# Ledger of designs, part 9: VH-VL binders against Arf guanine nucleotide exchange factor SYT1 (SYT1)

Target 1, 216 residues: Arf guanine nucleotide exchange factor SYT1 (SYT1), of Saccharomyces cerevisiae (q06836r405to620)
Amino acid sequence: SRRSSSIVNALSSFVNLRSSSLSSSRQQHLQQQQQLQQKLDVSLEDLPPVPAPEFSDSCKDFLIKLAPYGKFIGIILTEKDDEFKKNCLNYLLTNCFEFKNDPLDIALRKLLMFLELPKETQQIDRLIMAFSFAYYKAQKSYSKKKGIECPWSNADQVYFIAFSLLMLHTDYFNPNNKSKMTKHDFVDLVHNDKYSGGNEIPMAVLTYFYENVTAK
Short names: E, the ipSAE of ESMFold2; O, the ipSAE of ESMFold2 at other seeds; V2, 0.75 times the mean of E and O plus 0.25 times the DockQ between their complexes.

## First folded at step 1 (VH-VL)

Design u9 (framework fv_umesolerbart)
Fold by ESMFold2-Fast, scan of step 1:
Structure u9 (fold): chain C 216 residues (1-216), chain A 123 residues (1-123), chain B 107 residues (1-107)
Amino acid sequence: as target 1 above (216 residues)
Amino acid sequence: EVQLVESGGDLVQPGGSLRLSCAASGFTFSSYEMNWVRQAPGKGLEWVSFISGSSSYTYYADSVKGRFTISRDNAKKSLYLQMTSLRAEDTAVYYCARVPRYDFWSGYYFDYWGQGTLVTVSS
Amino acid sequence: EIVMTQSPATLSVSPGERATLSCRASQSISSNLAWYQQKPGQAPRRLIYDASTRATGIPARFSGSGSGTEFTLTISSLQSEDFAIYYCQQYNKWPLTFGGGTKVEIK
């Protein structure tokens, strides 16, 4: 996944920064520092105006122009329902992130470690849907190479679970919320959604996700 | 000491109704998911119903769906099972059972059980 | 639903001998399996959870093993108080389901 063109390697280096070369305790410390940094860092409003894409720009060209905006790239690419920016986001998530070996909760944490979560609901939906498509594609490809069945039925199922994990984190760590979602409240929420295939996810897997997301 | 005490078991005719209670003590009742499990005379254990700590979520075995309703009163530290349209096959000892809450690795198994209350459905 | 099958239905063992009880799931349940002991006229008591973790206060002679679909409860040296009915329970998927039980009785 890191053996690509010099341009894609630069973007991948920005996103991954040899995080997999560190011990698990050191990786955990790095993740905690990055989460804290995201909360204390400058806002997008404090930076120079975001450049508009030019007619001749490829997704690579535009992403290079956005590189200095770092954590705000997700917010920038989801601001409007724009096909070009959607294609650029899909390119970023497919070529600059490594998800094939990650459980969904770890992959989501990896995404949000490098890209700031938008505040507007429609932007969150665009980001998490694009992530879910890229994650599903990576998992499907990896499973085929290893000769095992993909644990995920489709990208919509991944999206539902990823969004549910995001809502769980928000609910659990909001100091104004006096009644926290329990482990079973979460399992039941997911299992009641037959349309998205939430009922197909084993209780053990959902319990694993719950405990990881609610851990400090 | 954690204690769960069931009551309300009785002899009832087919088609009748009955309400079971479980009184909890020795722990923060509102923080724990609770279950009803039954056992017919000389038979094995059968899970009946589940309720979350908040009462927002409930589950039922297919055999009792539409006939039984689980509920709780956290202020009174009590769990209930309202049974309607009772059948001979509902004859069993009904146990109140707790799911571990503050065990780091806990799943939906039961750490404490009540002594049980006998429900007999017979004409 | 996931069907849990326990075997044998009855196991006759002398005090001091080893008892091995089997529990099979109709589909994979990972390690999400608990074992309970029930004596006549009493409520069940938790013995083991997560397939192999002994509950607090449970003697070391009780051990659990297995994952996926095949599970075993072993009692290494039976004492008089161990003669009881043993149930396995899966908590991998709703509804929660129990095995039919294995009665461990004196030979």
Scores: ipSAE 0.000, ipTM 0.448, lowest interface PAE 16.9, mean pLDDT 81

## First folded at step 2 (VH-VL; framework fv_siltartoxatug)

Design s12 (at its last look DockQ between E and O 0.04; V2 from the best seeds 0.00; counts 0 for: pae O 13.6 > 2, grease 19.3 > 18.9, placed apart)
Fold by ESMFold2, look of step 2:
Structure s12 (fold): chain C 216 residues (1-216), chain A 123 residues (1-123), chain B 107 residues (1-107)
Amino acid sequence: as target 1 above (216 residues)
Amino acid sequence: QVQLQESGAGLVKPSETLSLTCGVAGGSISSYYLSWIRQPPGKGLEWIGEIYYSGSTSYNPSLKSRVTISVDTSKSQFSLKLSSVTAADTAVYYCARGPKYYDFWSGYLFDYWGQGTLVTVSS
Amino acid sequence: DIQMTQSPSILSASVGDRVTITCRASQDISTWLAWYQQKPGKAPTLVIYKASTLESGVPSRFSGTESGTEFTLTISSLQPDDFATYYCQQYDSYPLTFGQGTKLEIK
């Protein structure tokens, strides 16, 4: 198994990593709304009850209804295994984020800068899976346009690496962990995993990820 | 285009420190791994270690206790120090440019090499 | 450390011959293998990377194959410029390691 039930508390600190990517206009609007909510220290329970989808709602229609919920949109869309909400999450990540030439660590930071991670493991799993699919699709489309081979084999590989980066950050910055994972330990662990395709990621790419995720 | 050039003393006494510098011209060292590789006369190649432009290093375990690689990004240079040398450290020393993040998917290892410099360890 | 074992150490051949040089890794290295050509007094030059991909500007008579942990470099019709020493190098894991070399010389 690749997923862990204990990841929730540690993932909140991941949003402190710097991003070098230029934000899209839509991402800038989401960021501005989220910053206002953070300044006011708003929780999801402080907001009006979440509206239910209506029969005639498209994904866009429902997302417009969710706009006031800001950073909590990810939590709302992953609360349960709901096909309509899953489609809305896919729509959001595909149409409102720009991932096409971002390294994975930067793209993950962009996601978490705008969306609060859910507390429950199953919700985290649904969010990161949807992110990984959207990221892979963007990378594959960009690579095809540039006439180059996509660096990723499939979305499951992206998912494995994304969770590995989150777990590394959790482990490295956990004050209760006295034995931090070293660069070579992380790279060897991921690069030797044939089941999830970690062995197909060049050593130098994994080293780059380690350095950026563990930077203070 | 990128040019690498080794410089330093060609003769070093036993027990002293071998010190070499590689100048990199015609390109950026940013986002690249930079390596030192040596070749004893008539023998094969041995990777000594590498440095990323941020200062992060990886060394061959056989040499780790004696080797220091450093980078000076303002001068586009990186350096090798190998302490406590013996006659076994006599070799041609090469600096080389290693992989870059997005080129790693293409697998270009050591695409640019310096000309090499012979360092002899003799009393 | 991953040991890279080349065979043969010395290979004598004539212009026009088809020659094959073998490199075996002591453990699985996926496709992360490069081949270098080195002439006397010169730095090595990259010939093949990712086990079978030709570096830009390398003649098409060079090719590489892999089977498990065994890798081959083949020159289909040997030219005078091809007489040199060839090294394999794995870049799957640290430390980076080279084979001991194969000297390709005129019979």
Scores: ipSAE 0.006, ipTM 0.520, lowest interface PAE 9.8, mean pLDDT 81
Fold by ESMFold2 at other seeds, look of step 2:
Formats: sequence, C-alpha cells, structure tokens
Structure s12 (fold): chain C 216 residues (1-216), chain A 123 residues (1-123), chain B 107 residues (1-107)
Amino acid sequence: as target 1 above (216 residues)
Amino acid sequence: QVQLQESGAGLVKPSETLSLTCGVAGGSISSYYLSWIRQPPGKGLEWIGEIYYSGSTSYNPSLKSRVTISVDTSKSQFSLKLSSVTAADTAVYYCARGPKYYDFWSGYLFDYWGQGTLVTVSS
Amino acid sequence: DIQMTQSPSILSASVGDRVTITCRASQDISTWLAWYQQKPGKAPTLVIYKASTLESGVPSRFSGTESGTEFTLTISSLQPDDFATYYCQQYDSYPLTFGQGTKLEIK
C-alpha cells in the first residue's frame, strides 16, 4: 500500500527498539503501539481527506484533529513549507516526546517508532530539522537543570549527526552495496567535515554511534 | 583528486533514447548524491535529476516521464537515459557530485563536475 | 517550481571595479542559495554556498549576502580571472533551479 524506498526500508529497522533506556512500563506501551501499527497495514491514501486547519486553530487544536492519522502525522505536517504546520510539528515534538536524557540514536528511534518517515527528501529534511531543534532544546534544558555543560553546540550540529546516522543505516543495510562504509571511514568523514560541527564531536562518541546504528 | 567523466553517443536521432554514463575516479560515490545537469548551447543550466547510491531518485518534473537515472556502485558509475528526444534536448550534459550525506546543511551543492559532453539531436 | 531571476543579464566592468550581481527567488528559500562561476567551454565551479559562505580556495574578494528573497554576489576588486558567467542556484526545494546567468565582461 505504501511505496517502499531505500531510505524508508533502512529507517524502518530503527523502530525495532530494544533499548534499556526506557522504563519497563513505558517500553511495554511503546512496543504494543508499534506492534498494533504494523498489524494495521494502512496507507495514507486509504484514510479520509486530511482536514484543513481553521483560522482559529491553535497547534494543539489542529493536532487533535490529526490524531486519527497516527504515524502519518509527520508526513502531513511536512507536506509543504507551511509556517503553521511547522509550528504544529514543533509543538508535537516538544510536548509529546521525551528526549531529555536520551542519546541521539535512541531519541531518533523513538521518533521513528511513532512517526513514518516521509519519502520525499524535502519532507525528511523538515522532519529531521524539527526533531533536531526539539532534541537540542531538551538536552540544553536538562543540562542546565543538572548543572552540567550541554554536550551539543547547537541544533544544526544535532541535525547533521542525526541525518548522518540515517544515511549510515541506509548504506550499511543496503543489500546492493558490496563496499560498506567502515567504522574508520564513517568516523573520519564526520570528524573532518568542514561544513558542520561534526569535527566537534569526540571520535569515541562517533564510534559508539556507528556501532549502535550498524548493530543487528 | 575526484574526477567525473561523461561518455556516450554525441549524436542522437529524434524520437530515440539519449544514453550517457558518468565514470567517477579518485573518490567514492557511495556516500554522495549524484546528478545530471544540462545546458543548451548559449543558454542556462537545467537540473535533470539525481540518484543516491541506494537507488533512490528524484527527477525534474518537466522531464520525469522520459528520464531514468541508474547507478552501479561496483563500477563507480551512474547513467542517464532520456527517451523520445527532440531538438530541444540538444545540450551539453554534465554529471556532478552532490552533497555528502553527512552535510545536509549544504543541501544539493555540486562540488565536482564532469567536463560535459555535447549531445546533438538531429536527423 | 521556484523561479530564480538574475540581474543584470550582462555586466560590463573593468579590472579593479566593485561589481554586484543580484538573484531573486520567487518565494522564500531561507539561506539555501549557491553561486557558481562558469568560463566558456568549461563546467561551472562552486563559489558560494548557504548564501554567504565561501567555498574552499575561493578568493576573499568574493562575498555573498541575502535580504529576504534577494541574494547578491559581490566581487570587491575585479581581477582578470573573474570575467565569466555567474549562476545562482536554490536548493531549498525540488526541483533544483538555477538563475538564467549573468555574463561578466571586460568593459
């Protein structure tokens, strides 16, 4: 029912959480929701027409209207470059997800456990950018509350690493790729990137990310 | 140093299929978006489309019904097929390397270009 | 599609001049704009990305600015090697689109 792409196939495996970072109760709830969504193989095209926002809608009002669309909410909110929908996406990620004490790879898995990744590159960009902003803000707030330095310089750095992890997974698990990116290659490429803050991430942290993303 | 080189027939008859291959030397293609761009003689640049090493493609809507881009990572090559050509498809065709998947902030920049190959559509 | 309109189409200038080329987007593209230089018979080369960041190896006499949907490329003191055609390119949205070009000629 859904069009499959290499990105969608690669990232779908991130939703198979086996994280010990979640509480037992929360973990059980999340696994149950994931399992139910997989059993209900429904595409966005099979659902009623998406309601348009009304002039007086708050972000919360509109998100309540979108609740029946479940995993497709991310696709709906990123379909076009729309300031109201961008604000709604930020509201959703800030208020309905808990990222404060999660490593980036675990937070990304939580995101994709509940939201289907869009297929169009620009929609993916909007989703991951919004995620990275929400994640950075949560990390900064948590660090301040604990009296420690935030490990991230800014949201753009988070965005670069998050998207790099998505692409690494795609590369590593692509059956047509016979020359997979090695740990050394990944760490060097990210750590030497002059266009972003990849060089500010300790190599040991990048190594842990590689190992977690490429694990079965 | 990374070098891109276009190859293929320089003359194509109307209604036939234009077919080009880009070879990439001195670097990997498996971490980059790869694009085809064309320039009619004396005119500006038009983006045709791109492919990621996983096989995922995006095409200019104006050409989408006629264009196919494919990649062979084991040969470090990617290709362009443009069907049902007319004289309007006469152009210099460039292959170009797009952004690293690690640097999304730069978007779809083209840091290395092939030298270009002129393809003329004429009977 | 996002239309990119460059101005002027042809710019005549002398060595040592300050020159400015303008590119206007038909809608908001944030900072996602690049500038390319192209010599006759050669492929384009990247000069500026993210509206204002110089590509590695590009002389500091090149600069870029943005204001709303207008973007500028400035060469502070024109050198003989700078005579070429310049293209802007937006990379905010598909399809990727280029301006029609500005030919910078010796006066």
Scores: ipSAE 0.005, ipTM 0.450, lowest interface PAE 13.6, mean pLDDT 79
ESMFold2 (binder alone), look of step 2: mean pLDDT 90; pTM 0.929

## First folded at step 4 (VH-VL)

Design a10 (from i9 with heavy chain I102L; framework fv_inotuzumab)
Fold by ESMFold2-Fast, scan of step 4:
Structure a10 (fold): chain C 216 residues (1-216), chain A 125 residues (1-125), chain B 112 residues (1-112)
Amino acid sequence: as target 1 above (216 residues)
Amino acid sequence: EVQLVQSGAEVKKPGASVKVSCKASGYTFTGYWIHWVRQAPGQGLEWIGGINPSGGYTTYRRKFQGRVTMTADTSTSTVYMELSSLRSEDTAVYYCARETRLTMIVGSPYGMDVWGQGTLVTVSS
Amino acid sequence: DVQVTQSPSSLSASVGDRVTITCRSSQSLLHSYGKTYLSWYLHKPGKAPQLLIYEVSNRFSGVPDRFSGSGSGTDFTLTISSLQPEDFATYYCMQSIQLPYTFGQGTKVEIK
C-alpha cells in the first residue's frame, strides 16, 4: 500500500483544504498537488480497503477516515446513490474547498485537481451535480454579502456549463475527433440551450471559458 | 432548422446486417447524445442505445449487445447504427433522436427533443 | 430495469374534453440532487415521436399550454385540459434516470 508515502501526506490535507486566501502561493500549492497525483500511478486497488461508514459516523468522521484515499474520495462517495455518502460529498465540497469569487472554469479545475473524475456516467453526474450545488451556493452567498448581483441564475445553470466545459475539453483534446469544436460552435451550443439558461450567459464569459479550457 | 435526416428504407434477409445513418444539421453536433429507438409492428417504442459524438461513448440495451454498433463521424455530423445477425423480429421503424447532454455519457431530464423521420427496416426470407 | 406502466392503454374522447393519462415507474425517478427524469411524447402513425413535456412538468418549446405534466417519485400524470382534433394520438412516458431508457406501453387517445 502507498499509505505511508509522501503522496499520503500531500493528499491527507485534502479534507482540510479551507482558506479565504486567493494568493498565487496557494494557487502554486494546488498546482503542486495536481502534479504529485499525475506523477504517481496509484490506483484505488493499491490503497487499503475502503472502510464502510459506521452507523454513528458524521460526515466529518467518515471524511477523516477517507483522507488517505485522497484523489479517489469523489469516486468513493459517488459509487452508489446513497444519502449518507451524498451528504458527505456535499460537506466536503462546501467546507473543504473554497470556490468564492472563482470563475467556474477555475473552480472546476480545482475540483479535478484534487478529485479524480469517475469513469461511470452516474458517478460523474453525482460528482458534478454536487460540485455545481456547492459552487452556486458559495457564489450566491458571496454576492449577497458583497451587495453585488450573482452572475448565476441557479445551480442547474452552473451544472450545464460545468458539463459543457468538460465536453469542450474532451472534444478539443480527443485525437480521434477530426472536427474540433470552434469558439463559435461552443458559444452557439451554450446559447441555444434554453432549458438550463445557457442562453443567459454573456458571450464574453463563454469566450473566456473557451480560451481557458483549450489553452496549453 | 435543427434537423436529423435518416437514410432510406432497407429490406434484408435473416442473418444479414443493416447500417442506418442519421445526419445532423443546424446545431453543434458534439453537444448532444444521439439515441436510437425502434417500433416493431403492433409494439410500443423500444430504446436501443445511444452515442455521445464528442467522446465516442456508447451505451446499448443488453439484448442488443454484440449485435449493435453505433459510430459517429464528426466531419459529416452523421451517426450510424449497424445491427447484425438480423431476425424477422428486428422488422421495425428505427428512429434517431437527440438528447441535450448534461453528462459526458448518457442521462438527462430534458428528453429527446428532435427526431429523425424514421427508417423502415424489413427482415424477411 | 425500471418498469414504466401507463394507464389507461386506450381511451375515447371528444374535442373539448379533459384527458388524463397516468404513468407509474417501478422505482423513483428522482435523481439524488432533485431532478426527476420523466418525459412525455406524442406519436402519430407515419410520423416521428414529438417531445411534449420534460422533467415531469416543463413544456417543451412550442407545445400548447393545454398540455401539462405533474407528479413525483413513481407517479406521474399528463393532462390535456381541452382536447383538440390534432391531439388524437398515442402518448408515451419515458424514464431516463436508469439504463436502459424505458418507455411506457403507450396510451391511445381515440375519437369517441
Scores: ipSAE 0.060, ipTM 0.573, lowest interface PAE 6.0, mean pLDDT 83

Design a12 (from i9 with heavy chain I102V M104I I105F; framework fv_inotuzumab)
Fold by ESMFold2-Fast, scan of step 4:
Structure a12 (fold): chain C 216 residues (1-216), chain A 125 residues (1-125), chain B 112 residues (1-112)
Amino acid sequence: as target 1 above (216 residues)
Amino acid sequence: EVQLVQSGAEVKKPGASVKVSCKASGYTFTGYWIHWVRQAPGQGLEWIGGINPSGGYTTYRRKFQGRVTMTADTSTSTVYMELSSLRSEDTAVYYCARETRVTIFVGSPYGMDVWGQGTLVTVSS
Amino acid sequence: DVQVTQSPSSLSASVGDRVTITCRSSQSLLHSYGKTYLSWYLHKPGKAPQLLIYEVSNRFSGVPDRFSGSGSGTDFTLTISSLQPEDFATYYCMQSIQLPYTFGQGTKVEIK
């Protein structure tokens, strides 16, 4: 249903208002910009308590309740290893995001544009794992519909490459790391993986990802 | 050749701290989590925690929280595990081990494929 | 915590025997994305543990054909089809689906 996709649309519209001029008086326009900026800088602790899911809630029902929490939805749904919240996250990523025509680096960037990355490592893992499954499912479905082979072998391979991209970003932009990962290092690192199918990814694809993540 | 080489045996008194090193070679150091596992005399293997050298991300088993600190020096490709407030029950062989997957976060590894030779830590009065 | 329990805690065997070790977890080790995070290790006194099997049934590089892993969900088995002199050791299973990573208590395979 369009109701579930409206959550992402509401979040996107809220964020996009930040970059455009509002059609109001100068004073009202400035006040609205200040309010949007304050909302973007708010922490989760400054918001009302997160509602608990009710017995009768579907994933869609609960996501509608979470819509006002915007960028924090990922943090909320990954707080604990909880089946219902995991199902809600999977629903969000499958039905409210569009990944079918995106390269992995663009899809990952799209995810992180709308959902704040958690600080706790297990929460990051839950978010990226759910993203990888949703991305793989979208890619496989799209490839089948177009009559072409899916470039990805399985969701675990996507997950491995997604984390490799996060690692590259952290390594490259960490001021405390004085030995930055080169393009050659990145390709070798991924190609040495025999467990998740990293060795199966073409050098040209990894070179493309390296250049986009490091923004040369 | 991919290797992890640990520092030598240590003898400490109760209440002291010990710092064990694990030097990596033959692979991209910042690409893999390094975990610490111990075995007390007559006991089984016990996971203590792990560190990703790239971001300095750490995770510790709850019972060691507050007593264990893991750090990484990327310039020497060395991971350290420091255990404080030592007790006789901490007498064990301590191993460092590389996670089988490349990741900056805990990503449910397939296992631990490369192990250090072990460091015997003895805590006695 | 996900608990893993091995059976038996020890066994006596002769060279050429078929040895079976069981590992049971307190909850399913099957990830939602189709992978099962259960590995097996061989450990000898004075030496570091060695990875034998990863992802339930995949032999690690260099591990002899006599070692095989099987199982699903919460029940897993390591089998040594024909025990060799170098196989007298303690065997451990490990789950790595959730933190903290947990090992079984070990199974000691002894001579005779």
Scores: ipSAE 0.247, ipTM 0.655, lowest interface PAE 4.7, mean pLDDT 83

Design a13 (from i9 with heavy chain M104I I105F V106G G107V; framework fv_inotuzumab)
Fold by ESMFold2-Fast, scan of step 4:
Structure a13 (fold): chain C 216 residues (1-216), chain A 125 residues (1-125), chain B 112 residues (1-112)
Amino acid sequence: as target 1 above (216 residues)
Amino acid sequence: EVQLVQSGAEVKKPGASVKVSCKASGYTFTGYWIHWVRQAPGQGLEWIGGINPSGGYTTYRRKFQGRVTMTADTSTSTVYMELSSLRSEDTAVYYCARETRITIFGVSPYGMDVWGQGTLVTVSS
Amino acid sequence: DVQVTQSPSSLSASVGDRVTITCRSSQSLLHSYGKTYLSWYLHKPGKAPQLLIYEVSNRFSGVPDRFSGSGSGTDFTLTISSLQPEDFATYYCMQSIQLPYTFGQGTKVEIK
């Protein structure tokens, strides 16, 4: 909840920055539309057409234009393999989300509370890759500030674990799957990955993630 | 031992369907994508599609859309690939292959590490 | 689709020779925070393909050190420093940066 409020406030700051040339009532209307999109079952097709970026737009400029689209921003920025939109997504995740003091499962939950998970496989991959980069950068910075070793070896390791957690959630809550992944299965699966450093993650940490992801 | 074992050779007439199985053993079946790759006589390797047994996620190469269906049975650790409306150019050896690491969406820097032995499908009248 | 092109289509070599195979992609394969999604496979008639190299330059477990991969962006190379009898085979590169996964057309390494 507190983290949800923080992210909403961060997104609202983009709307407010753009409102230097907008009336107070229009500013309030944009904020209300953004909140409604996050709260109610509104589809992207119900909204005005998504604006195309202008050549002169910075990532910040374009994100301000996308602020009214709220939870759909992740879907919009991952629609295709586009360098500018990729940079905008990286900017969003670095500057509008606070991950430095979050365990990975909490950070992932925070991401998905505010950005709707795309339905296309390539789009989900782009979103989670960008998230993993931002999370790793934040964790490394935080660990340096605290004078402790970063528990993560690299962004690819974060990416692997984040996808493993999404897979675990899908496996565990799919009513058509009669053979649910056990805690032991999950630990073994992750520990067998020597390529991304999954084998480096302590059993206690993976057990913690398993319990949190499978809790209702 | 990590292993993928495929069903035996098939001979089909044009217009028929074929269903090839790929049984996994020695690892957590729901943790890895299974991809299907074929090689027609005198041709190179061609990726057909893949399936994540956990979520039932599938992805198919466009030219096979509407003709290919991939399914997974978690109780038997078996993936199936069914190809319908068979043509003579579908004559090929069909391989199943495990993606090297966990991936929900079949995008991997590590490729395919464990392969089935192959299933020859011959389409002739 | 990302197109992948290999050269040469075939070559003749003797045991002990240095063999070089090239692979070019229609767009950059750099996708994942410094990772490049390019792998190499060895294929012999009557046998399943075998993973040799992943992420451009990393030898897969159990692969002999005579095999090496290099390259970046769109241009990649597989090198066999000293060809052995068991290395006469067809070699394929594959991109997995985006769907559909695509293979090169293959390079057949034949005995002279």
Scores: ipSAE 0.018, ipTM 0.582, lowest interface PAE 5.5, mean pLDDT 83

